# VH-VL binders against Crossover junction endodeoxyribonuclease Hjc (hjc), part 25

Target 1, 126 residues: Crossover junction endodeoxyribonuclease Hjc (hjc), of Archaeoglobus fulgidus (o28314)
Amino acid sequence: KGTRFERDLLVELWKAGFAAIRVAGSGVSPFPCPDIVAGNGRTYLAIEVKMRKELPLYLSADEVEQLVTFARGFGAEAYVALKLPRKKWRFFPVQMLERTEKNFKIDESVYPLGLEIAEVAGKFFQ
Key: E = the ipSAE of ESMFold2; O = the ipSAE of OpenDDE; V2 = 0.75 times the mean of E and O plus 0.25 times the DockQ between their complexes.

## First folded at step 15 (VH-VL; framework fv_felzartamab)

Design q5 (from n4 with heavy chain D103G; at its last look DockQ between E and O 0.79; V2 from the best seeds 0.00; counts 0 for: pae E 2.02 > 2)
Fold by ESMFold2, look of step 15:
Structure q5 (fold): chain C 126 residues (1-126), chain A 123 residues (1-123), chain B 107 residues (1-107)
Amino acid sequence: as target 1 above (126 residues)
Amino acid sequence: QVQLVESGGGLVQPGGSLRLSCAASGFTFSSYWMNWVRQAPGKGLEWVSEISSDSSYIYYADSVKGRFTISRDNSKNTLYLQMNSLRAEDTAVYYCAREPGYGYDTEGYFDYWGQGTLVTVSS
Amino acid sequence: DIELTQPPSVSVAPGQTARISCSGDNIGEYYVYWYQQKPGQAPVLVIYRDSDRPSGIPERFSGSNSGNTATLTISGTQAEDEADYYCQSYDSSLSAVFGGGTKLTVL
């Protein structure tokens, strides 16, 4: 996983008024853990960070379930943050993910619905 | 001191060819994406082409696709633009420009520009 | 392929605020960059990532980008700010796109 992109996302979260930290070793933890945890006093996030050259992004059911389990126990909202080339980060609450038979995805139908960081900070959905 | 120096411009007949060069110094050339941007006399900026650090990603403006070829030689710190089948509308100052980037993605801005080389396509 | 639309000219008195718009469909989805070009010179980056200033660019330069419009703002405009200004962003094909340019006149 590219740590440069996680560091860049961390900077963007701080600029948007979140306190945020990167979870070291999140991919090998024996316990559910996200890539980033963030909060701004009103909104609290557990974030799985993804970058792709192009859509779709697939997420395993286990991965999503672990993120939700952590978020529930921590008192945070579960989000996927996705970076495509030349675009800003977009944020997808796990409820927005499209189901497949056993797993989840973000494809061309879902991607435009993703939130900008300012929308996540203010919780404005359209 | 970052320097980008374009060369190879000049007068050429319609249908002719030119090869532009951009010599880079003062930075690690192989770590940056490189771009060509042109400006017709009295007109605005027009992006022409870009090439990734290792040449694995190459993009062209529709107006030059099939006629121009961007390339780079990282061992010589040099960017090239081979321009074939030149037309009057290709008359412009051609700038090379540096773009910070990593892998298949970039920061998206051109932070250093050369002073340009003039290409005139005229009978 | 999107078109970035800028006004062809903006005039402002010294000390006043200049605003230069850059309009494009869903431009807020991408970062916008701004370049200043003085006669006979290469362009110079003045704003990147919508609102960040490179080192050496005066604090009077600022930027914003939301929805379909990005704006370069120059507060307390000085005579030396007289130049052409270009916005730049990307289209859906990952090609760089420049606006048509705005001539800023400081009268």
Scores: ipSAE 0.509, ipTM 0.834, lowest interface PAE 2.0, mean pLDDT 90
Fold by OpenDDE, look of step 15:
Structure q5 (fold): chain C 126 residues (1-126), chain A 123 residues (1-123), chain B 107 residues (1-107)
Amino acid sequence: as target 1 above (126 residues)
Amino acid sequence: QVQLVESGGGLVQPGGSLRLSCAASGFTFSSYWMNWVRQAPGKGLEWVSEISSDSSYIYYADSVKGRFTISRDNSKNTLYLQMNSLRAEDTAVYYCAREPGYGYDTEGYFDYWGQGTLVTVSS
Amino acid sequence: DIELTQPPSVSVAPGQTARISCSGDNIGEYYVYWYQQKPGQAPVLVIYRDSDRPSGIPERFSGSNSGNTATLTISGTQAEDEADYYCQSYDSSLSAVFGGGTKLTVL
């Protein structure tokens, strides 16, 4: 299930002008590792892929920290990509995530602020 | 080869009932979401109902909610639409349409359609 | 809920470019799909995910979605392209929604 959605996101990223690959073994690596890494030769993305039936999406502080750590070391922007049923992929810079007591979330108030893939692409061409 | 064949259409009086069937072949029926879409004579397309691959998710258009029931028998590769309390405005060609789906999500498009079956509601 | 608005008719001469619009609020949140329907036939998917083309659909068919408007473009329109075209998307209740349809006439 997750693999299917990641592959779907790859197609969308390539369509948007990014070279993108899935990271094998993401989540089981002893090192910080995103689900997808993408780049266009100038800007690079480290993407955590999430799929939910409905909001809110909760993210642990640990997985966000790992994503940020990888992104920082790699020289990439850290994003959470969220797929909801029948909706387009929406991208959330980690800085946009809402903090909870111990974790992060994307709820109905944050979701509309997410970026479309074209916006993510455009951001890097400014 | 993917094939969808609707049947069960006909003439019925207002307030009557009718059951449509859609026989599927040429693909793994149980792996796809299925939809009913209707088209009144000379009018546009109107989505009626959809059902997920395992029937866990079902949706209806407001215009038919409470009157129509969508169901499927994956062992028979058949989609059904039970139509009760039929109204004149339900008169239409009813198409079954395949929708690629994955769990609770789908591709969103209808890639294969049947030829349709005509339902006429008239006194 | 989203409502998709299409022009009732569009006319083009053979070889010219036909453009059919599909407008709706928040149309950018969902993908837009396009169907071609010829008289007495079932609809045929011609564009999915705003701009992707199914196998077997001629390259002259293309789609775009910007702002609150999706557009089906047929370049080098041919006589066989004469048909009704419907856009489709989804509303917040996850119900499929069709536009009113556009009759494309090739003069």
Scores: ipSAE 0.865, ipTM 0.942, lowest interface PAE 0.6, mean pLDDT 95
ESMFold2 (binder alone), look of step 15: mean pLDDT 91; pTM 0.935

Design q6 (from n4 with light chain S92E; at its last look DockQ between E and O 0.80; V2 from the best seeds 0.74)
Fold by OpenDDE, look of step 15:
Structure q6 (fold): chain C 126 residues (1-126), chain A 123 residues (1-123), chain B 107 residues (1-107)
Amino acid sequence: as target 1 above (126 residues)
Amino acid sequence: QVQLVESGGGLVQPGGSLRLSCAASGFTFSSYWMNWVRQAPGKGLEWVSEISSDSSYIYYADSVKGRFTISRDNSKNTLYLQMNSLRAEDTAVYYCAREPGYDYDTEGYFDYWGQGTLVTVSS
Amino acid sequence: DIELTQPPSVSVAPGQTARISCSGDNIGEYYVYWYQQKPGQAPVLVIYRDSDRPSGIPERFSGSNSGNTATLTISGTQAEDEADYYCQSYDESLSAVFGGGTKLTVL
């Protein structure tokens, strides 16, 4: 199930000017590993891919920390990409995630703050 | 070759009922979401209803909610639209349209359409 | 509910570029799709996901979506392109929504 959505996101990233690859076995890697890595020669992304029927999306502190750790080491920006039904992909810098007692979340208040892929692609021009 | 063929249209009095069918062939029917879209004579397109591949998700336009029922029989590769309490404003060509989908999500577009069947509601 | 607004009609001379707009609030959250419909025929998908073109659709058809407006562009418009064009998207209730349609006349 996740593979289909990740492939969809890859297409969108390539359309936006990124070279992007899926990381095989990202969920079973002994090292911090995102689902997708992307770059355009100027900016680089480490992306955790999420798909949900509805909000909120919950993320464990561990998976966020793993993402950040990889991003830091790789020299990439850490993002959560969220796909909701019939909606475009929306990207959330990990800094934008709302902290819960033990984890992180994207709820209806945070979702509108997410970035479109074009915005992510244009950030390196700022 | 993908083919959608609507049937069941005709003349009906206000308050009457009609059942439309859409026979699908040339593709794995059970893997796609299906939709009904109608077009009043000389007017634009209006989405009516959609149903997911396994019928787990069903949606209706407000204009037909409570009166129309969408269903499907995947063993027969057939989509249905039961229309009750028909009104004059329901007069239209009714198209069935295929929508690629996966689980609870879809591609959002209608890539194949039938030829349509005319429903006329008149006294 | 989201409403998609299209101009009722657009006229263009052969070989010229036709542009059909589709405006709606929060249109950026959802993809926009375009359909061509000729008299007595069913609609045909010509653009999906704002700017992607199905196989078999001429390259002169293109789409864009910026701000609250999606645009179908037909470069080098031909007589055979005369038709009604509808944009389509979705609202927050996940219902499909069509624009009012635009009659494209090739003069």
Scores: ipSAE 0.853, ipTM 0.939, lowest interface PAE 0.6, mean pLDDT 95
Fold by ESMFold2, look of step 15:
Structure q6 (fold): chain C 126 residues (1-126), chain A 123 residues (1-123), chain B 107 residues (1-107)
Amino acid sequence: as target 1 above (126 residues)
Amino acid sequence: QVQLVESGGGLVQPGGSLRLSCAASGFTFSSYWMNWVRQAPGKGLEWVSEISSDSSYIYYADSVKGRFTISRDNSKNTLYLQMNSLRAEDTAVYYCAREPGYDYDTEGYFDYWGQGTLVTVSS
Amino acid sequence: DIELTQPPSVSVAPGQTARISCSGDNIGEYYVYWYQQKPGQAPVLVIYRDSDRPSGIPERFSGSNSGNTATLTISGTQAEDEADYYCQSYDESLSAVFGGGTKLTVL
């Protein structure tokens, strides 16, 4: 994961009306831990951050289960945020992920369904 | 201070070749993507080509594919554009431009530009 | 593969708001960048990532991008803002693309 793009995503979340923080050491935690947590007073998000040069993005069942476990315990909605080259971030609730035999993916059929940040925020901008 | 200095422009016959250079100073050249952008006299900007910091990713405008080759020498802090099979339509001021980048993706903007070098394809 | 369309010219009175459009298919999926070019000079970045200003760019410059249109807005336009303005973005092939440019005249 690139920390530069995670920090850029934080800026975008703040612009969209969320308070958001990057979880320090999220990849090395012994407990379920998202990359970013965010909230805007009505909606709370637990976000796994992915950057890829092309589709598909594969996610292990363990990754998804850990994200969901954290989100349920925290009172947040579980999302995957995906950055492709030159494109804006897109957001995928975990229920939108396509199941494979043992894992999950976002491919060309799923990617267009992803949400823009304003759609996730529910248009809280003035 | 960041500086980009283009050279190698001049008058050339249609079908001829020319090699442009862009000397970089005042920053870590090997950490940035580099671009060529041209502007025909009295006309707008046209992106020409882009090369990643380690030359792993190279892109060209359709108008120059197969005729132009972008390259860089990080040990000399120099960007190059080899232009072959030149046409009258290639007449322009050629700018080199710096782009902040990261692996296979970039910030997407050109934050510093050179003064440009004029290429004239005539006769 | 995408074409970015800008109006060839925009005229505003000093102190008025200037709006310069940049239209392209699904341009809202990509970031849009804006450059100012004064006669005899290289372009200067004035807006990046749709709406962010580089250091040293006055607050009167702002930008937006959604759907098929991005817009550069200059509020309280001043005589020194007279210049050519170009939008820039990317297409599906990851190639950079410039709009045709807009000449802003402050009358």
Scores: ipSAE 0.577, ipTM 0.840, lowest interface PAE 1.6, mean pLDDT 90
ESMFold2 (binder alone), look of step 15: mean pLDDT 91; pTM 0.936

## First folded at step 16 (VH-VL; framework fv_felzartamab)

Design s1 (from q6 with light chain D52E; at its last look DockQ between E and O 0.89; V2 from the best seeds 0.73)
Fold by ESMFold2, look of step 16:
Structure s1 (fold): chain C 126 residues (1-126), chain A 123 residues (1-123), chain B 107 residues (1-107)
Amino acid sequence: as target 1 above (126 residues)
Amino acid sequence: QVQLVESGGGLVQPGGSLRLSCAASGFTFSSYWMNWVRQAPGKGLEWVSEISSDSSYIYYADSVKGRFTISRDNSKNTLYLQMNSLRAEDTAVYYCAREPGYDYDTEGYFDYWGQGTLVTVSS
Amino acid sequence: DIELTQPPSVSVAPGQTARISCSGDNIGEYYVYWYQQKPGQAPVLVIYRDSERPSGIPERFSGSNSGNTATLTISGTQAEDEADYYCQSYDESLSAVFGGGTKLTVL
């Protein structure tokens, strides 16, 4: 299921120099929980993991707000990680999401702007 | 030991039909995506078609779309390629190749290949 | 759609480094895979997911992929490495795509 993709992303994060863990039971917690938390001693990430057959990816305002709330309290940056078929993972800071009338999305105009994992790992280590 | 054995190749006239088979053994066939890849004599590799483990996802190269049909029988561990309206440019060695995959996505590589079966389309 | 362009041939002296390029628009967005094919044989996977080696592939084989170019690198090239090499990736329609192949000659 979706756990295979989360494990795949964990491997990529570890290769990129992060320590990373999956948050067990994140969907059943009474508190905001991301799917993955990661850190490398300077940069800390709270990651919502999404897999889609095709664009666009839609995100509710509530789930974005929950991710941001956790990230602020944890001292992390809030990201969406998106996997499309046969493509590499791309990373989108929540500020990069396109607004819809009430919610958010990643479509063909936003997707090319997403970061590669190496860019996320080196973003604050120029 | 993983084995893929292609059969059904041969000489056929243009416009004719041929059905290729690939017998799989040594692995759980129903857990893998399967592919046909061909190579014309003295030429490079050309991907032909792909089928998901449960046949829910099927893809074809533009050069064969509408003429070739990929299928599989997981109870017989066998992959098929029905080739209709054959043309001279379809002359090639046809390889069966397996691909690790999950639902609608794959690892993207062909980790085991058969030795191929030759299809010759000639007047 | 993405067309994968490889040089038709590359020649290197034994013990030297061979580099085989595979160019395609935004190929760095996808994983690239490399296959070795010796005469009369089926292809053999030598690199997957840009840079990973399957079990049994010597450490002298390595790979990279960024931007519009993926590269297969063979360091300390040996006579047995003489073969055709194909890159493979995907296009936006999820079709697999092979490069035209590169004949590696070890002189």
Scores: ipSAE 0.540, ipTM 0.836, lowest interface PAE 1.7, mean pLDDT 90
Fold by OpenDDE, look of step 16:
Structure s1 (fold): chain C 126 residues (1-126), chain A 123 residues (1-123), chain B 107 residues (1-107)
Amino acid sequence: as target 1 above (126 residues)
Amino acid sequence: QVQLVESGGGLVQPGGSLRLSCAASGFTFSSYWMNWVRQAPGKGLEWVSEISSDSSYIYYADSVKGRFTISRDNSKNTLYLQMNSLRAEDTAVYYCAREPGYDYDTEGYFDYWGQGTLVTVSS
Amino acid sequence: DIELTQPPSVSVAPGQTARISCSGDNIGEYYVYWYQQKPGQAPVLVIYRDSERPSGIPERFSGSNSGNTATLTISGTQAEDEADYYCQSYDESLSAVFGGGTKLTVL
């Protein structure tokens, strides 16, 4: 189910100049791991992939921490990639996530701040 | 080969009703979102309505909302558009168009269109 | 509701490059699609996801979407490319929206 969307994101990442792969067993790994890892030889991304019908998107503190842990160790930027119906993928650095009492979220106020894939690609070339 | 064939068009008086059909073949109809798009004579394309694969999602243009009803019968590979309270401005060629979809999301484009059926609303 | 604005007409000489713009607020959040329609015929998808070509569409057709403007580009325009072209996207209500269309004339 989620695989379809991850494959879609992979295509978009490759189109944007990234080499990208899905991480097998990302949901059952005993170690912190993202859903997708991408790199363009200069910038590296650790991406948690999320798909929702509507906002807000909630993320657990644990999954965010795992993502950050991996990203830090790997030398990648930690991102949440969110797919909403009929919209392009939007990327959110974990630092952009809004903190709730115990978790994180992307709501209507945060969503517009998300980055397009081109911005993610260009951000690190500036 | 993918084929979409619209029917049911014709002349109708203002305030009247008409039911359009779109017969689909050459693909798994139940796996695709379907749309109605119309084009008034000499005018541009106007999206009218869409329906998801299992009819769980339905959308209408504001111009037809409350008057038109989109539906589908996947067992018959047929898309329908019930048009009530027709107005002169509803006069158009009505196209059915296929939209690849996945669950609650879609590819967003219409990759196959029928030949269209003409609806004329006139007193 | 979002509106997609296209020039009513564009003229180009054979072999030259035609560019048709499609402008709309926040269209960058959505993909833009392009359709070609010749007289008496149904529209044909020529570009999807801003810049992708369906199978069978000549390579001279290309698309881009940047900022608030999407552009359909036809390089080496041929007589057979004379047609109406429509851009299409979506609004916040998840409704499909078409541009007003552009008549491309090949001189």
Scores: ipSAE 0.819, ipTM 0.928, lowest interface PAE 0.6, mean pLDDT 95
ESMFold2 (binder alone), look of step 16: mean pLDDT 91; pTM 0.936

Design s2 (from s1 with heavy chain D103P; at its last look DockQ between E and O 0.84; V2 from the best seeds 0.00; counts 0 for: pae E 2.8 > 2)
Fold by ESMFold2, look of step 16:
Structure s2 (fold): chain C 126 residues (1-126), chain A 123 residues (1-123), chain B 107 residues (1-107)
Amino acid sequence: as target 1 above (126 residues)
Amino acid sequence: QVQLVESGGGLVQPGGSLRLSCAASGFTFSSYWMNWVRQAPGKGLEWVSEISSDSSYIYYADSVKGRFTISRDNSKNTLYLQMNSLRAEDTAVYYCAREPGYPYDTEGYFDYWGQGTLVTVSS
Amino acid sequence: DIELTQPPSVSVAPGQTARISCSGDNIGEYYVYWYQQKPGQAPVLVIYRDSERPSGIPERFSGSNSGNTATLTISGTQAEDEADYYCQSYDESLSAVFGGGTKLTVL
């Protein structure tokens, strides 16, 4: 299912030089599914899309493992895309997530390290 | 056609109170965030306050915190600004402005503005 | 927590390019919006999301935003573009913030 924010993210990905699609029915699949798959002809991204009112963003270990499992099988890099109020999208490779005792998070110490969409696009076009 | 009509402006002594209204028509008022923006004579725009579509999020400029109260009545398609403890520096044209958005975030721009109502606080 | 700084005035000849800056700490992390205001009128949105034009805004209006500076550019400036221009963005407390305004004069 799509939201206005997911649709806006797709537009931003396309403007940045990716082809991107939303994964239909991802929440009802018996298999791991990301929210968005994107690629630029050399590499692919598997993206979990998050919108939050404020930090921190918590992600369950199961959710992260499922994203990584899909990305590995697909040949894509696993990313979390996070939208905070009034800010642009930021992109976090799964390796950047901070561990909690059982799960993962993005807090004020991690958030500034996130990539802007232009950085992600330039990284793959350079 | 979207319309925003401000009213309730006038002349007030320092320390006085005034209540502004903004009547909305031509759109689904309850789906939009609403803002007050003011402009002192010959000066620039200054954002004053913002209220979410369901009133669950409310923000104020530091210059008006504790003195002004924004509210809305979605059943009457009306935005309000209660202004208390008015000062000479509150003298301005007050605009009502519409902002597209969702409960947790907005599109971030003011796409329709009223023509404003003048508030004069005698110095 | 952010202050948006604009030059008080910019003057250009008709047909020339006008550039109006809007400076603020880390403004590139937020979208910047631009409004045109003619005397006695309410503001009109001319650029949103840094660089997008609403329907009805001429192609000569464009925008950019990176680092600490956003810029409104008017190419082929016309006499009708003479107005005050305001940038607007947000700060960390989610408050809307306007720049001080720039008077564009087309001579």
Scores: ipSAE 0.391, ipTM 0.782, lowest interface PAE 2.8, mean pLDDT 88
Fold by OpenDDE, look of step 16:
Structure s2 (fold): chain C 126 residues (1-126), chain A 123 residues (1-123), chain B 107 residues (1-107)
Amino acid sequence: as target 1 above (126 residues)
Amino acid sequence: QVQLVESGGGLVQPGGSLRLSCAASGFTFSSYWMNWVRQAPGKGLEWVSEISSDSSYIYYADSVKGRFTISRDNSKNTLYLQMNSLRAEDTAVYYCAREPGYPYDTEGYFDYWGQGTLVTVSS
Amino acid sequence: DIELTQPPSVSVAPGQTARISCSGDNIGEYYVYWYQQKPGQAPVLVIYRDSERPSGIPERFSGSNSGNTATLTISGTQAEDEADYYCQSYDESLSAVFGGGTKLTVL
């Protein structure tokens, strides 16, 4: 189900100049593991892939922590990639996520602040 | 090969009703979103309505909302457009167009179109 | 509602490059698609996802989307490329939207 969206994101990442791979067993790994890892030789991304019909998107503190843990260890930037219907993928650095009492979220106020893939690529070229 | 064939067009008086059909073949109809797009004589393309593969998502252009009803019968590989309260400005060639879809999203493009059927609304 | 604005007409000499623009607010949030329509025929998809070509579409067709403007580019324009071209995208209501169309004339 989510595999199709991850494959879609891979294509977009490659088009943007990233080498990207899906991480096998990302959902069952005993270690922190993102859904996608990408790099362009200069910038490296650890990406949690999310798709929703509508906002808000909620993320557990645990999954965000795992993502951050991996990213820190790997030397990558931690991102949430969100796909909404009919819209392009939008990327959210974990620092941009809104904190709730126990979780994180991307709502209507945060969504417009997300980055397009070109921005993610360009951000690290500067 | 993918084929879409519209029918049901014709001449109708203002305020009248007409039902268009689009017969699909050459692909798994139930796996695709379907759209109606119209084109007034000498004018541009105007999206009219779309329906998801399982009919759980339906959208209408504001210009036809409340008057037109899109539906589909996947067992018959047929798309429908019930047009009520027709107006002169509804005069157009009506195309059915296929849209690759996901459970709640789509590729967004119309990759196959029918030949269109002409609807003329005139007194 | 989002409106997509295209120039009504574009003229190009054979072998030259034709560029057709499609402008709209927040067009960058959505993919842009392009269709070619010749007289008496149904539209044909020529570009999807801003810059992807369907199979069978000549390589001289390309697309880009930057800022608030998407562009269809036809390099080495040929006589058979004379047609109406429409851009298409979506609005916040998830409704499809077409541009007004551009008549491309090959001189």
Scores: ipSAE 0.803, ipTM 0.924, lowest interface PAE 0.6, mean pLDDT 94
ESMFold2 (binder alone), look of step 16: mean pLDDT 91; pTM 0.935

